# Miniprotein binders against a2bj90, part 59

Target 1, 235 residues: a2bj90
Amino acid sequence: MSRSARRKTSALNTVLRVVEVFASIQGEGPFTGTYSVFVRLAGCNLRCPFCDTRYAWSLEAGKPLGVEELVEEIARYEPSLVVITGGEPLLQRHPLNSLVEGLESLGLRVQLETNGILPAPARDEQLWRVYHVVSPKDVPVRVPGAKLHPSWVDYARATGRAWFKFLVANEQHVREVAEYVAKLGIPRSRVYIMPLTPEKLDMKELLELHSRIASLAVKWRLNFSPRLHLLVQLP

## First folded at step 21 (miniprotein)

Design TZ4
Fold by ESMFold2, fold request of step 24:
Structure TZ4 (fold): chain B 235 residues (1-235), chain A 99 residues (1-99)
Amino acid sequence: as target 1 above (235 residues)
Amino acid sequence: SEFLRIAKIYQRAAERARRKGDYDKAVYYLYLVAELALEKGDLELAIEYLEKAAEIAQRANLRQLEALVYDLLARVYEALGDKEKAEEYRRKAEEIREG
């Protein structure tokens, strides 16, 4: 094959296993309120008992989509932010870097959501330049097999492009988060606590959890993440 | 109290999960109720919820969650001053993790 044919073949071989693509608002973390397109990738290296997206756990749950096709689909929504989530999107790291390149070529802002088990981006990856919200699952929620890779702290320090978001249910959890981030050298300005929220809560219950965790965030001088999409009933 | 309202939220979520057959969610939410009870110093209530969580985890063969429940039981018995029971549950959790 000619050089141009090899490039076309390589682009066609760059596929992602995608569970869903949809428009909504980013309801969590530092970009809360932003009109976003969510790209949920299949596959996860955890089985969190509280997971609200279990349908994305298996790699087989995703449809194979070429990166070029996916970029075009995303662009049609005219998003202010592209949120790559999953499962655990870094399980598909190689084609994910290709997707990021395509999105950046269109000037689209990209955010990745990750459980932080796999290492942070290297300097030569397209993922180096995107924003990351890292949600460790070892502390305080103690998901078996979870462990934050230490490279995420180095990445956050080097780039300023990572924030750490922790699910919490009580004050002991918040204390554990505070101790954990202090030991790792993660500044409070980069730390969010978010209510661990069961499914099917009525609005009163939802607000009670939000109010409790927000009060703890103030008490412990940490940022609070709502689950805004739940409050306004969006996906 | 605020504790009771928050605990009821997780307790109701655990019951909904149990009725749907989502036993891992049910165990985890009962574990959270027990953590809230421990935080308030209601050690007997914590044990009650943890024993229910352990029963569900055992019947559903949720070994890693069962170990997590035993970890918290050990902490509760330690707070109660029962070091023998605390060590017993620590050993149970370790046996599950070691296989």
Scores: ipSAE 0.881, ipTM 0.945, lowest interface PAE 0.6, mean pLDDT 93
Fold by OpenDDE base, look of step 22:
Structure TZ4 (fold): chain B 235 residues (1-235), chain A 99 residues (1-99)
Amino acid sequence: as target 1 above (235 residues)
Amino acid sequence: SEFLRIAKIYQRAAERARRKGDYDKAVYYLYLVAELALEKGDLELAIEYLEKAAEIAQRANLRQLEALVYDLLARVYEALGDKEKAEEYRRKAEEIREG
């Protein structure tokens, strides 16, 4: 491979397609309440009917940003956590590893949000070191083309740095989650259920859905994830 | 009832989605209403919502969501004891997945 081809491949590994960068509170999962910078990456391998970030589905919806520039931008917010989300962040795995390396070099904690379709990080990836919240779309929500990659279960067992956040709308969904995680050998302490909330709900409707799913979480002995940012009207 | 309140939330969301041309979202939220109806044993209401969901999916050429709707229709008709219709909808779902 010519020096020019190596430089082009190195340059491609240093650019991310980014939809938005913003500071807020992590509203979901094990880090709920944490002051966070969100990096929403462009591109998704799913087309979830209930997706509230459809604008991130296309890679072209993101602007190309250099990893170094993005690290500097994130650092200015002095975040307690960097949340990498988007469509599916692992579609940009190579530059994402470089981003993680940069952020960790500054002592920043990183959490990835993923749909779990793509393989979990390998031991030699920088992504191996970060926290992961895996949100499967096969169970119970049955999104066409969704399937949890089995390596996420192995990663969770090996590292203790993964949690599973399932969208649920009814008690049957909660049952299916309980059965699914039992079958996979995922500890309940690593399982969150979160209400599937349509867009443009009023606060009363939001609270009703949260109350219902929280009660089911207690009944089924699972952790509850709010959508706290929606409840407190943050981005 | 709590059920009716939750069902109405998804129903209203489906109607908002349909009006916006978000047909995939509309189909899926009607599907969620049908699952809630099934959970409460209101099989007739489940069929009503699934038929509406199937119609929207078919018109919008949402084949994979149409198949998902047919899977649930098959389960509802099985619960009603209508094995013939249950098998019809299983076949319809399979035809979409094999095609």
Scores: ipSAE 0.901, ipTM 0.955, lowest interface PAE 0.5, mean pLDDT 94
Fold by ESMFold2, look of step 23:
Formats: structure tokens, sequence, C-alpha cells
Structure TZ4 (fold): chain B 235 residues (1-235), chain A 99 residues (1-99)
């Protein structure tokens, strides 16, 4: 086949299992406040007891969408940031790299959210060039089966495009995060602590949790991540 | 106090989860209440919440969360000075993880 024909055939064979696509504000981590389009991919390699997106756990929860049509859908929102999340997006790594290529060809900024169990991007992957927020689930929250792949620390050092975000509920958790990141050599400028936030809290409860964890972030000299979308009642 | 306000948030979340049948959430939030109690040195309160969490985990067959609850019970009994209970719960947790 000609190069053009082979390219068309390859694009037709790349699909993603997508749970939802929607516009909102990135409410967490270093890009908090950015007008974003969220792409929630199906499938997860964890079953966190506190997960607020359990509907994305099964790969079968997603509908197959071709990468080309997905890029067009995303572009129509005119996002300032494209957030790829899930489940665990790296379970669909191959077509995800194709999606990233399409988004980058349009000059769109991309951020991935991952639990960090699967390895960080290699230099020859399109994912190498995007931003990553890595949320380990082994410490302090002790989710069974969770383990941060060590390549994420190497990737963060090599590229400066990874941040580490930890759910915490109390000061002992924050102490454990501090010890964990020190052991791994992750600078605190790349570390966020975020309140472990149950569903269905009222605004007073949300503020109380945010205030407590923010105070701990200042005390322990770590960055604080809000759940801004919850505070402003966005999806 | 701040401790009481935060503990109540997770306590209420655990009750909501239990009523909805989300037993893994209920166990995990009770575990968090117990961690807060331990942080404040209220060992009896920690045990109370952990025993509730263990019962729910057992009834719902949530083995990995049950082991997590036993890990914390062992830490609480160690803090209480009860070495025999602490070792008992450590052994219970390991039995679940090994089998």
Amino acid sequence: as target 1 above (235 residues)
Amino acid sequence: SEFLRIAKIYQRAAERARRKGDYDKAVYYLYLVAELALEKGDLELAIEYLEKAAEIAQRANLRQLEALVYDLLARVYEALGDKEKAEEYRRKAEEIREG
C-alpha cells in the first residue's frame, strides 16, 4: 500500500473505549482552574474503595470511538487543556498514543491522569511529550494491588512533565507521603496532597476537609490540591 | 474541635455508604475514623470503629479490607501495650494475605 493508504488503514484500526467526553474545569493538581475537556477512558487495574468513578472500572463501560473522530469531537470544544483520565488510561496505551498524536497536531495541550502502576512513557511514545499527574495508591491510602512503577520518578526527572498527587485524610498520611517522596527522591515542588473526599458532602464539610489538608500542606511545605470542581459544583 | 469535625465527616460518610450497600466504602471510612482516633490517642474509640469495620468486612467478604483493618487493630493494641492482641491481629492479617 502507498504511505497514504496505509495511514488510513492504520487509523481505522485504532479505537478507544471511552466512557464520557465533557467540558469542565480541571479541579485538581498543577493545572487547577483550566478550562478543559475530559476524556474518561474505560478500564481500571485497581478497585479503590473510595473511587468516585466506579462506572469506569470495566472496559465494557466504554463505547468504541475511532481516534480521528474523537480528536474532532474534542477540538470542537476549543479546550485550553485536554485531560485524559479514567479508570486507568494506560490500559489502552496503543490507541492512546494515537490520540495524543492527533491532539498535539492541532496544538492542544494534553494532561494524563494515572495511578502509576504501568510504566512511564518511553522516549519514542507520543505520551512522552504530554503532562502527567501521577496518583500513587499504595501510600498512604494502602489500596491493595497498588504500586508506583519506579520509571515515573525517572520520567519526572528527565522531562519535568510529571507531578505526584496523593490523597490524604490526616497528618499521619501527610507524614507518610513526605517519607515516601523523600525516599524516592521526588522534590516537594512536584508533590500535591489532596483531601480524600467522600461523595455527597455538603459545602461546610467540603470546606472543613479542604481547610484541614491545606493547613497540613503549609505545615509540611507541600503543594495543596483542591477538589475545585466540587467547590464550584461542576462535573 | 477540628478532630471531632473531621472524624464526623468520615463517620457520616461511612453510614451513608453502609445504607447504600457500598460496604467497601463503609469499611474504608470507618478505618479512617479509627486512624484519626489513634492520631489523637483515643485508643478505645479506635478499637470501637475498627471492630465495626471488621464486622462489615467479614459479612461482606471483603478480605483485603479486613486485613487492612486487622493491621490497624494491631497498631492500636501495640500502642495500648497489649502485645498478645497486637500479635494476634498481625497474624490474622497475614493469614488473609497468604491465603
Scores: ipSAE 0.890, ipTM 0.947, lowest interface PAE 0.5, mean pLDDT 93
Fold by ESMFold2, last read:
Structure TZ4 (fold): chain B 235 residues (1-235), chain A 99 residues (1-99)
Amino acid sequence: as target 1 above (235 residues)
Amino acid sequence: SEFLRIAKIYQRAAERARRKGDYDKAVYYLYLVAELALEKGDLELAIEYLEKAAEIAQRANLRQLEALVYDLLARVYEALGDKEKAEEYRRKAEEIREG
């Protein structure tokens, strides 16, 4: 079969377990403010006590969608960025690579959100070519079993397409992040600290947490990530 | 002060979580209040919140969070100069993680 037929055939039976697809603004990390389509994949290898998306923890929570169908649905939103998130999207690595191939064939920019427990993409994966925001959960928030796979540091160094985003609640957390990234050799230009925000905060509370963590980011010379979607009341 | 405002945010979040039955969130937010108290050197306040967090974790059978609470209790008692209690809590956390 021709190269075109082989590529189409390889995507026909590939499915992803998808919890939701929706348009919004990327509210966190280096792409904050970008009109985005979010694809939330089912399944997670962690049970973080502060998780706000517990409905995505089980793989069974996702509806099976074919990759080709999903690409078409995403494209109809005309996104500036496609954010693949979850649970932990790398639990569905094989069909995820097919989705990335389809999205890139349409010129769509892709960002993955991951807790970094599973290894970074290999050079022959479509995921190698996309952007990654890696959010380790072992430091400083101390989720059991959440050790960052060391390949993410190698990937970030080799490609320049990974950033590291840490939830923090206080200055000791920020100090721990600074020490952690220094030990791993992650330059501070690739590091974001973000306020750990409980659900259902009012605007005054949200601003207070943002203001405190932003001031610490300046003090420690790290990048600050808002949770912009919360400030502007978007999903 | 800013410390008191931030601590109250997490304290209120813990109470909301507890009322909804989200006990793991409640324990974790109380743990964060205790971390803030320790950062300010208010060791008695830190112990107060950690003991409340431990009680909730025990009653809800949240063993990994209970161990996390004991880790911080050990740090607080070390800061207080009570090395015997610090070691006691380190052992309690280790026992949970081993079995």
Scores: ipSAE 0.883, ipTM 0.946, lowest interface PAE 0.5, mean pLDDT 93
Fold by OpenDDE base, last read:
Structure TZ4 (fold): chain B 235 residues (1-235), chain A 99 residues (1-99)
Amino acid sequence: as target 1 above (235 residues)
Amino acid sequence: SEFLRIAKIYQRAAERARRKGDYDKAVYYLYLVAELALEKGDLELAIEYLEKAAEIAQRANLRQLEALVYDLLARVYEALGDKEKAEEYRRKAEEIREG
């Protein structure tokens, strides 16, 4: 391989396609209430009918940003957590490992949001060291082409740094989640259920969905994830 | 009832999506209304919403969502004791996935 080909491959591993960077609170999962910088990466391997971030589905919807520039931008917010989300962040796995290395060198905590279709981090990846919230789209919501990669169950057992967040609409969905996690041997303490909320709900409708799913979480002995940012009208 | 309130939330969301041309979202939210109806044992209401979902999916060429609708139709007809129609919709879903 020529020196020119190595320089082009090294440059590709240092650039991310980024849709947006913003500060807010983490509204979902085990880190709910944490002051966070969100990095929304472009590109997704799914087309969820209920997706509220459809503008992030194409890689071309993101701007190319250097990893070093992005680390400096994130650091200026003085975050308690860096949340990497998007369409599917693991589509940009190589430059994402470089981003994590840069952020960890500054002592920043990192949490990844993923649909769990792509393999979990390997032990030699920087991504192995961070927190992961896996949101499967096969159960119960049955998104076409969704399947949880089995390595996420192994990663959760090995590290204790993964949680599973399931979208649910009714009690049958909660039952299906309970059966699915039991079959996979995922501890209930690592399972969150979250209401599937359509866009443009009023506050009454939003609270009704939250109340219903929270009651089902207690009944079924599962953790509840709010959509707190929607309830408090933050990004 | 709580059921009717939740069903109306997804029904209104489906109708907003349909009016915007978000046909994939419309089909899926009608599918969720049908799942709620099935959970309550209102099998006739489940069929009504699934037929509407199937019609939109066919018109918009949403084959994978059409197959998902047919899977739920098969479950509803099995719950009605109509094994022949249940098998018909299972075959229709399989034909879409194998094609």
Scores: ipSAE 0.891, ipTM 0.950, lowest interface PAE 0.5, mean pLDDT 95

Design TZ4
Fold by OpenDDE base, fold request of step 24:
Structure TZ4 (fold): chain B 235 residues (1-235), chain A 99 residues (1-99)
Amino acid sequence: as target 1 above (235 residues)
Amino acid sequence: SEFLRIAKIYQRAAERARRKGDYDKAVYYLYLVAELALEKGDLELAIEYLEKAAEIAQRANLRQLEALVYDLLARVYEALGDKEKAEEYRRKAEEIREG
């Protein structure tokens, strides 16, 4: 490969397709309540029927942003956590590793949200060092084309920096999650169940779904993830 | 009951989705109502919601969601003791996944 081809490939590793950057509270998973900057990346490898961020499914929905410019923008918010989300952030793995390197150089903590279809980080990736919340879409919600990559179980065991957040709507879903994580050897302390919430619920409906799934979490000895941002009316 | 309240939340969400033209969401939320009905042993109600879900999926050409509906129909008919209909819906789901 010519020196010119290597320079063109290096430039591709420094640009992300970004839908939005905003400050809020992390509403979900092990970091619930943390003041966070959210970076929503464009593109997804799924078409979940219940997705509330459908506008992020296309890569073209994102604007091209340089990694350096994005690090500077994030740093201005003085976040306690940087949450990288999207459709599927790992579709942009190469520039995402460069983003993580830049953020870590400033001493910022990073958490990735992923559907777990793509392989977990390797030891030589900057992504190896960050926190990951894996949200499988095969169990129990049976999204077509979803399958958890087995390397996420190995990554969780090796690093202690992964958690698994499952969407659930009924007690059968909670049972299926409990059986699935037991079969894979995932400790219950790393498992969260979260209510599957339709859009445009009133507060009474939203609280009823939360209360039901929280009670099931206690019954099945699993962690509960709220959708706290929806409950407190934050983005 | 808590069941009826939760079922009504997903039912209303399905109807909102259908009116908006979000047919994938409508099918999936009707499927979730049917799973709740099955959990309570109301197999007739489960069939009613799954038939509505299948009709929407078929009209909107949502083949993979149609197969998911047929999997649950097969389980419901097996629970009713109708082995013939259970096998019919298993075959229909397999034909969609192999095609």
Scores: ipSAE 0.894, ipTM 0.953, lowest interface PAE 0.5, mean pLDDT 95
Fold by OpenDDE base, fold request of step 24:
Structure TZ4 (fold): chain B 235 residues (1-235), chain A 99 residues (1-99)
Amino acid sequence: as target 1 above (235 residues)
Amino acid sequence: SEFLRIAKIYQRAAERARRKGDYDKAVYYLYLVAELALEKGDLELAIEYLEKAAEIAQRANLRQLEALVYDLLARVYEALGDKEKAEEYRRKAEEIREG
């Protein structure tokens, strides 16, 4: 391989397509309440009907940003957590590993949000070291083309740095989650259920969905994830 | 009832989506209303919402969501004891997935 091909591959590993960078509170999953910088990456391998971030579906919707520049931008917010989200962040796996390396070098904690379709991190990836919240779209919400990659179960067992956050709308969904995680051998302590919330709900409607799913979480002995940012009107 | 309030949330969301041309979202939220109706044993209401969901999916060429609607129609008709219609909708869903 020529020196030019190595330089082109190195340059491809240092640029991310980024939709937005913003500071907020993590509203969802095990890190709920944490002051966080969100990095929304462009591109998704799904077309979820209920997606609230459809503007991130295409890679072209993101601006190219250098990893170094992005690390500096994130660091200025002094975050307690860096949340990498998007469409599907793992579509940009190579430059994402470089981003994680840069952020960890500053002592920043990193959490990835992924749909779990792509393979879990390998031991030689920088992504192996970070926290992952996997949100499967096959069970129970049955998004076409969604399937949880089995390596996420193995990663969760090996590292203890993964959680599974399932979108749910009814009790049948909660039942299906409970059965699915039992079958896969995922500990309930690593499982969150979160209400599937349509856009443009009023606060009463939003609270009603939260209350119902929280009650079902207790009934089924699962953790509850709020959508806290929506409840407190943060981004 | 709590059921009617939650059903109405997704129904209103489906109608907002339909009016915007977000037909995939409209189909899916009607599907969620039907699942909720099935959970409460209101099989007639489940069919009504699924038929409406199927119509929107077909008109918008949302074949994979149409198949998802047919899967649930099959389950509803099976719960009604109509094995013939249940099998018809299973076949319709399979034909979409194999095509």
Scores: ipSAE 0.901, ipTM 0.956, lowest interface PAE 0.5, mean pLDDT 95
Fold by OpenDDE base, look of step 23:
Structure TZ4 (fold): chain B 235 residues (1-235), chain A 99 residues (1-99)
Amino acid sequence: as target 1 above (235 residues)
Amino acid sequence: SEFLRIAKIYQRAAERARRKGDYDKAVYYLYLVAELALEKGDLELAIEYLEKAAEIAQRANLRQLEALVYDLLARVYEALGDKEKAEEYRRKAEEIREG
């Protein structure tokens, strides 16, 4: 392929549909407590009934932003981590690889949040190098149309840069997660359970859900993910 | 009990969702209350919440969530020993998924 064809393919992969960019604390998963810039990408391949970011479901809800401009915006926050989230970030896989390349060139650490429906990164993608928190929506929450792509298990085994974060509401959900990860050969050390929290809970209700699921995490020997940002009233 | 407190959280969330017209959320949170009831062995309460969830799903044409509700109804009736109703709801769920 000629230098011109590589430049044209690079130029087409330079725009992301972005809903919001903000600084906060990572409230969930293995990087909980980390000062982070969040990049919420537009578009989702699911319609989870419990989704708290429904405004990001449409691609049209995002503004078109150039990758270079977005890298500069992120860098101004001096983040300890860049968290790429949204609806489903991997719907914008091509420009997302360009974003990751730009961020890594500045020495920034990157974490992707994904629902795991789309294939894991290939070895030739920039996304191969970053951290991934995969949140399956088939087990235990049974979102219609959700299925974990098997390549995420292979990616986790090959790289050690993936964790699996499951939403749970009860002990049966925790059991189903334990059985599911055992069947897939996912190490328990890479598994997080997180309380499924409705919107507009008071602090007492929120703490009660956290306490219950944390106790179940200990009982079932799984990692616990808080929703720390909700507990400390950050975005 | 802890169960009643957690169930009430999701029940109130379902009611808030219904009032806003978020029928998918309402159905799903009622479904979660039914799962909690089933975990506690309160099969009658599970049926009550699932019937309410099914009614909302039907009215809102939420076919895939309706099928999810029917799957859980089938499990509840199986736990009650009502094999006939369990099979009825399994068929109803299958018809939605094949159609």
Scores: ipSAE 0.888, ipTM 0.949, lowest interface PAE 0.5, mean pLDDT 94
Fold by ESMFold2, fold request of step 24:
Structure TZ4 (fold): chain B 235 residues (1-235), chain A 99 residues (1-99)
Amino acid sequence: as target 1 above (235 residues)
Amino acid sequence: SEFLRIAKIYQRAAERARRKGDYDKAVYYLYLVAELALEKGDLELAIEYLEKAAEIAQRANLRQLEALVYDLLARVYEALGDKEKAEEYRRKAEEIREG
């Protein structure tokens, strides 16, 4: 009886606003090539002009799903990796921690994609134990309102479970990334540069952007991230 | 030639976005073309694309992107040695961000 309010709060905290769940290949960052189930959460705290998942910006774009129901749906795919993305997944932080708990109880490996504006996981969060690919949008792409929370650098250092992925379009961008990560103390081994790819590029255009940015990655001694799913025409 | 091929990719993307009414994408891709032009020292080309980006941003009421375009215009005019125009565009960008 004394827990009645807590029980109601707990039930509300186990619902996520989910745009889509689908199987594909992780096409970006350190886990490129992994058979994955993607969980796209609704809501974003940015309006990046180059975003190709604008349909996830509004919280209303997602349908409410219970966390336990969602865990069951994900498990049926038998994924090698569960990629939690969005919008910005950390806007739904509390039920997201519940989802991570459920996925971990089944031994499923989890990776979060975040723009890094909201703080990194605390030690007592289930999110502390999973992988994170952090894509800052303040440098070099200068999205208004973007700023990397400094706790992500501390988290990466403490856990070794975070990588930083930067969209770039030219060498000046790569120079800015190099300066930015050096200032923050992020080692090159944790840094990926990835071509900023407009929608509806043909294969020749896609390969030209990939080739240019890959060459710059070698020149600047940074890791290169493809957008492999675009090259192989997968979602 | 690589510069021209890459610039054309973003130019075409900007035109596709403009046709669809995705004016924020159009502005941003024109901004990227201008950054490439500045990187190569073609200041006249950079201004051409930035003025077009500014017009689209203004008409579409994209104030934060308009400020971003003014930031780059200031850098291009600084590179040209026109300190008065560089300062004018810096003030324009600041006014949008402070308002």
Scores: ipSAE 0.883, ipTM 0.944, lowest interface PAE 0.6, mean pLDDT 93
Fold by ESMFold2, last read:
Structure TZ4 (fold): chain B 235 residues (1-235), chain A 99 residues (1-99)
Amino acid sequence: as target 1 above (235 residues)
Amino acid sequence: SEFLRIAKIYQRAAERARRKGDYDKAVYYLYLVAELALEKGDLELAIEYLEKAAEIAQRANLRQLEALVYDLLARVYEALGDKEKAEEYRRKAEEIREG
């Protein structure tokens, strides 16, 4: 194969379909409060009724960007954390591994947000080395076809680089999460519950939902995740 | 009172979604209101919201959400002590999932 043909093949394998790149604060999970650059990848393997990022569901929503140029764009923000989100980022797994390689070569810390349907990273993937916040959608919110792949529990145990975040609306949901994580052997120190927040809530409504779920987190000895960016009105 | 405030948040969200044509959101938020009602033991209120959710799901051809609504109706009727109605709704949900 000629050098020209090999270069064209490599370039095709290093393109991501990207919906948006922006700076903000990580508002959820264990890295809450961190100055971050978000990279929202197009495509999702779910159609959750409560999704607040439906504009990322279709691969058509993403524009093709070369990984090298994307790394340069991200680096100019000087982020403390790069958050790769979507849709479901693992639908673009191969070029995503290339992006992670580029970001790590610059010393940038990376976190992935995933619904956990596709398998956890293998040891030979660049994604093996980054942080993951896994948000299962089968329990308690009952999205069809959203079963968590069991490899995520093994990955969390082997690496210490995965946490599990669950949307909840009431105490029965919290009870279900507690039973679910106990059955899977996920320690509660790795578990976050987060209020399910509809769009267009005013501040009083947002605080009401946060207060209820935070109280339940204390009662059930689970970590609480806010949606901090909503409270401080950031994207 | 906390129940009422939280239920109203989801109820208003369901209405906003319905007016916007986001029927899957509307059904799901009504389902959450019903879950809260069941948690408080207000079984009649739970049924009221679930019947509204089912009507929207049927009209909008939202089969998976319709099945979810029937699952909860079965739980509500079980709590009411109506085993025959509970089984009827479990069967309806299974029929949707089987095709």
Scores: ipSAE 0.888, ipTM 0.946, lowest interface PAE 0.5, mean pLDDT 93

Design TZ4
Fold by OpenDDE base, look of step 21:
Structure TZ4 (fold): chain B 235 residues (1-235), chain A 99 residues (1-99)
Amino acid sequence: as target 1 above (235 residues)
Amino acid sequence: SEFLRIAKIYQRAAERARRKGDYDKAVYYLYLVAELALEKGDLELAIEYLEKAAEIAQRANLRQLEALVYDLLARVYEALGDKEKAEEYRRKAEEIREG
């Protein structure tokens, strides 16, 4: 392989399509309350009916950004955590590994948000070292074309760096989550349930949904994920 | 009741989505209202919401969501003891998935 082909493959691995970069509080999952920089990547392999980030579905909705430039931009915020989210971040797996390498070299902690359809990181990927919150869309919300890749269960067992965050709307959903994680051998300590919240709720409606799902989490002995950013009116 | 409050949240969300032309979201939120009705044992109310969801899905050519609605209709009719209608809706869902 010529030096030119290696440089072209290296250049392709150094550009991400990014929708937005912003600082906020992590509102969801095991890192709730953490001061974070969010990197929302463009492109998604699903079309969830309830998605609140539909503007990120197309790869063309993102701007091309160099990994080095993006690392410098993130570092200026002095974040306690870098959250990589989007549509589906793992659609950009190669440049994403380069981004993680850059961020870890600065001593920054990284958390990935993924729908779990694509394979988990392999041991030789930089992504193997970071934290992952997997949000399956097959159970209980039955999004067409969604299926959890089995390698995420193996990754969770091998590393202890994965959690599973399920969207739920009713008690039957919570039951289905409990049965599903038991069948897969996922420890309950790694399982979060989160209320499925429509857009444009008032604060009373938002609190009603949170209260119901939190009570069900206690009843079913599962962890509860708020949508804290919505409750405190942050991005 | 708590149920009526939660159901009304998703119902209002479905109606906002329908008015905006977000028909996929409208179908799905009506489906969630039907699941809540089923959880309460109000099978007639579940059917009403699912029929409305199916109508919107058909008009908008949302075949995969239409099949999801038919799966739940089949479960509701099975719970009512109407095995014939349960099988009809199972078949309708399968025809969409095989096509």
Scores: ipSAE 0.901, ipTM 0.955, lowest interface PAE 0.5, mean pLDDT 95

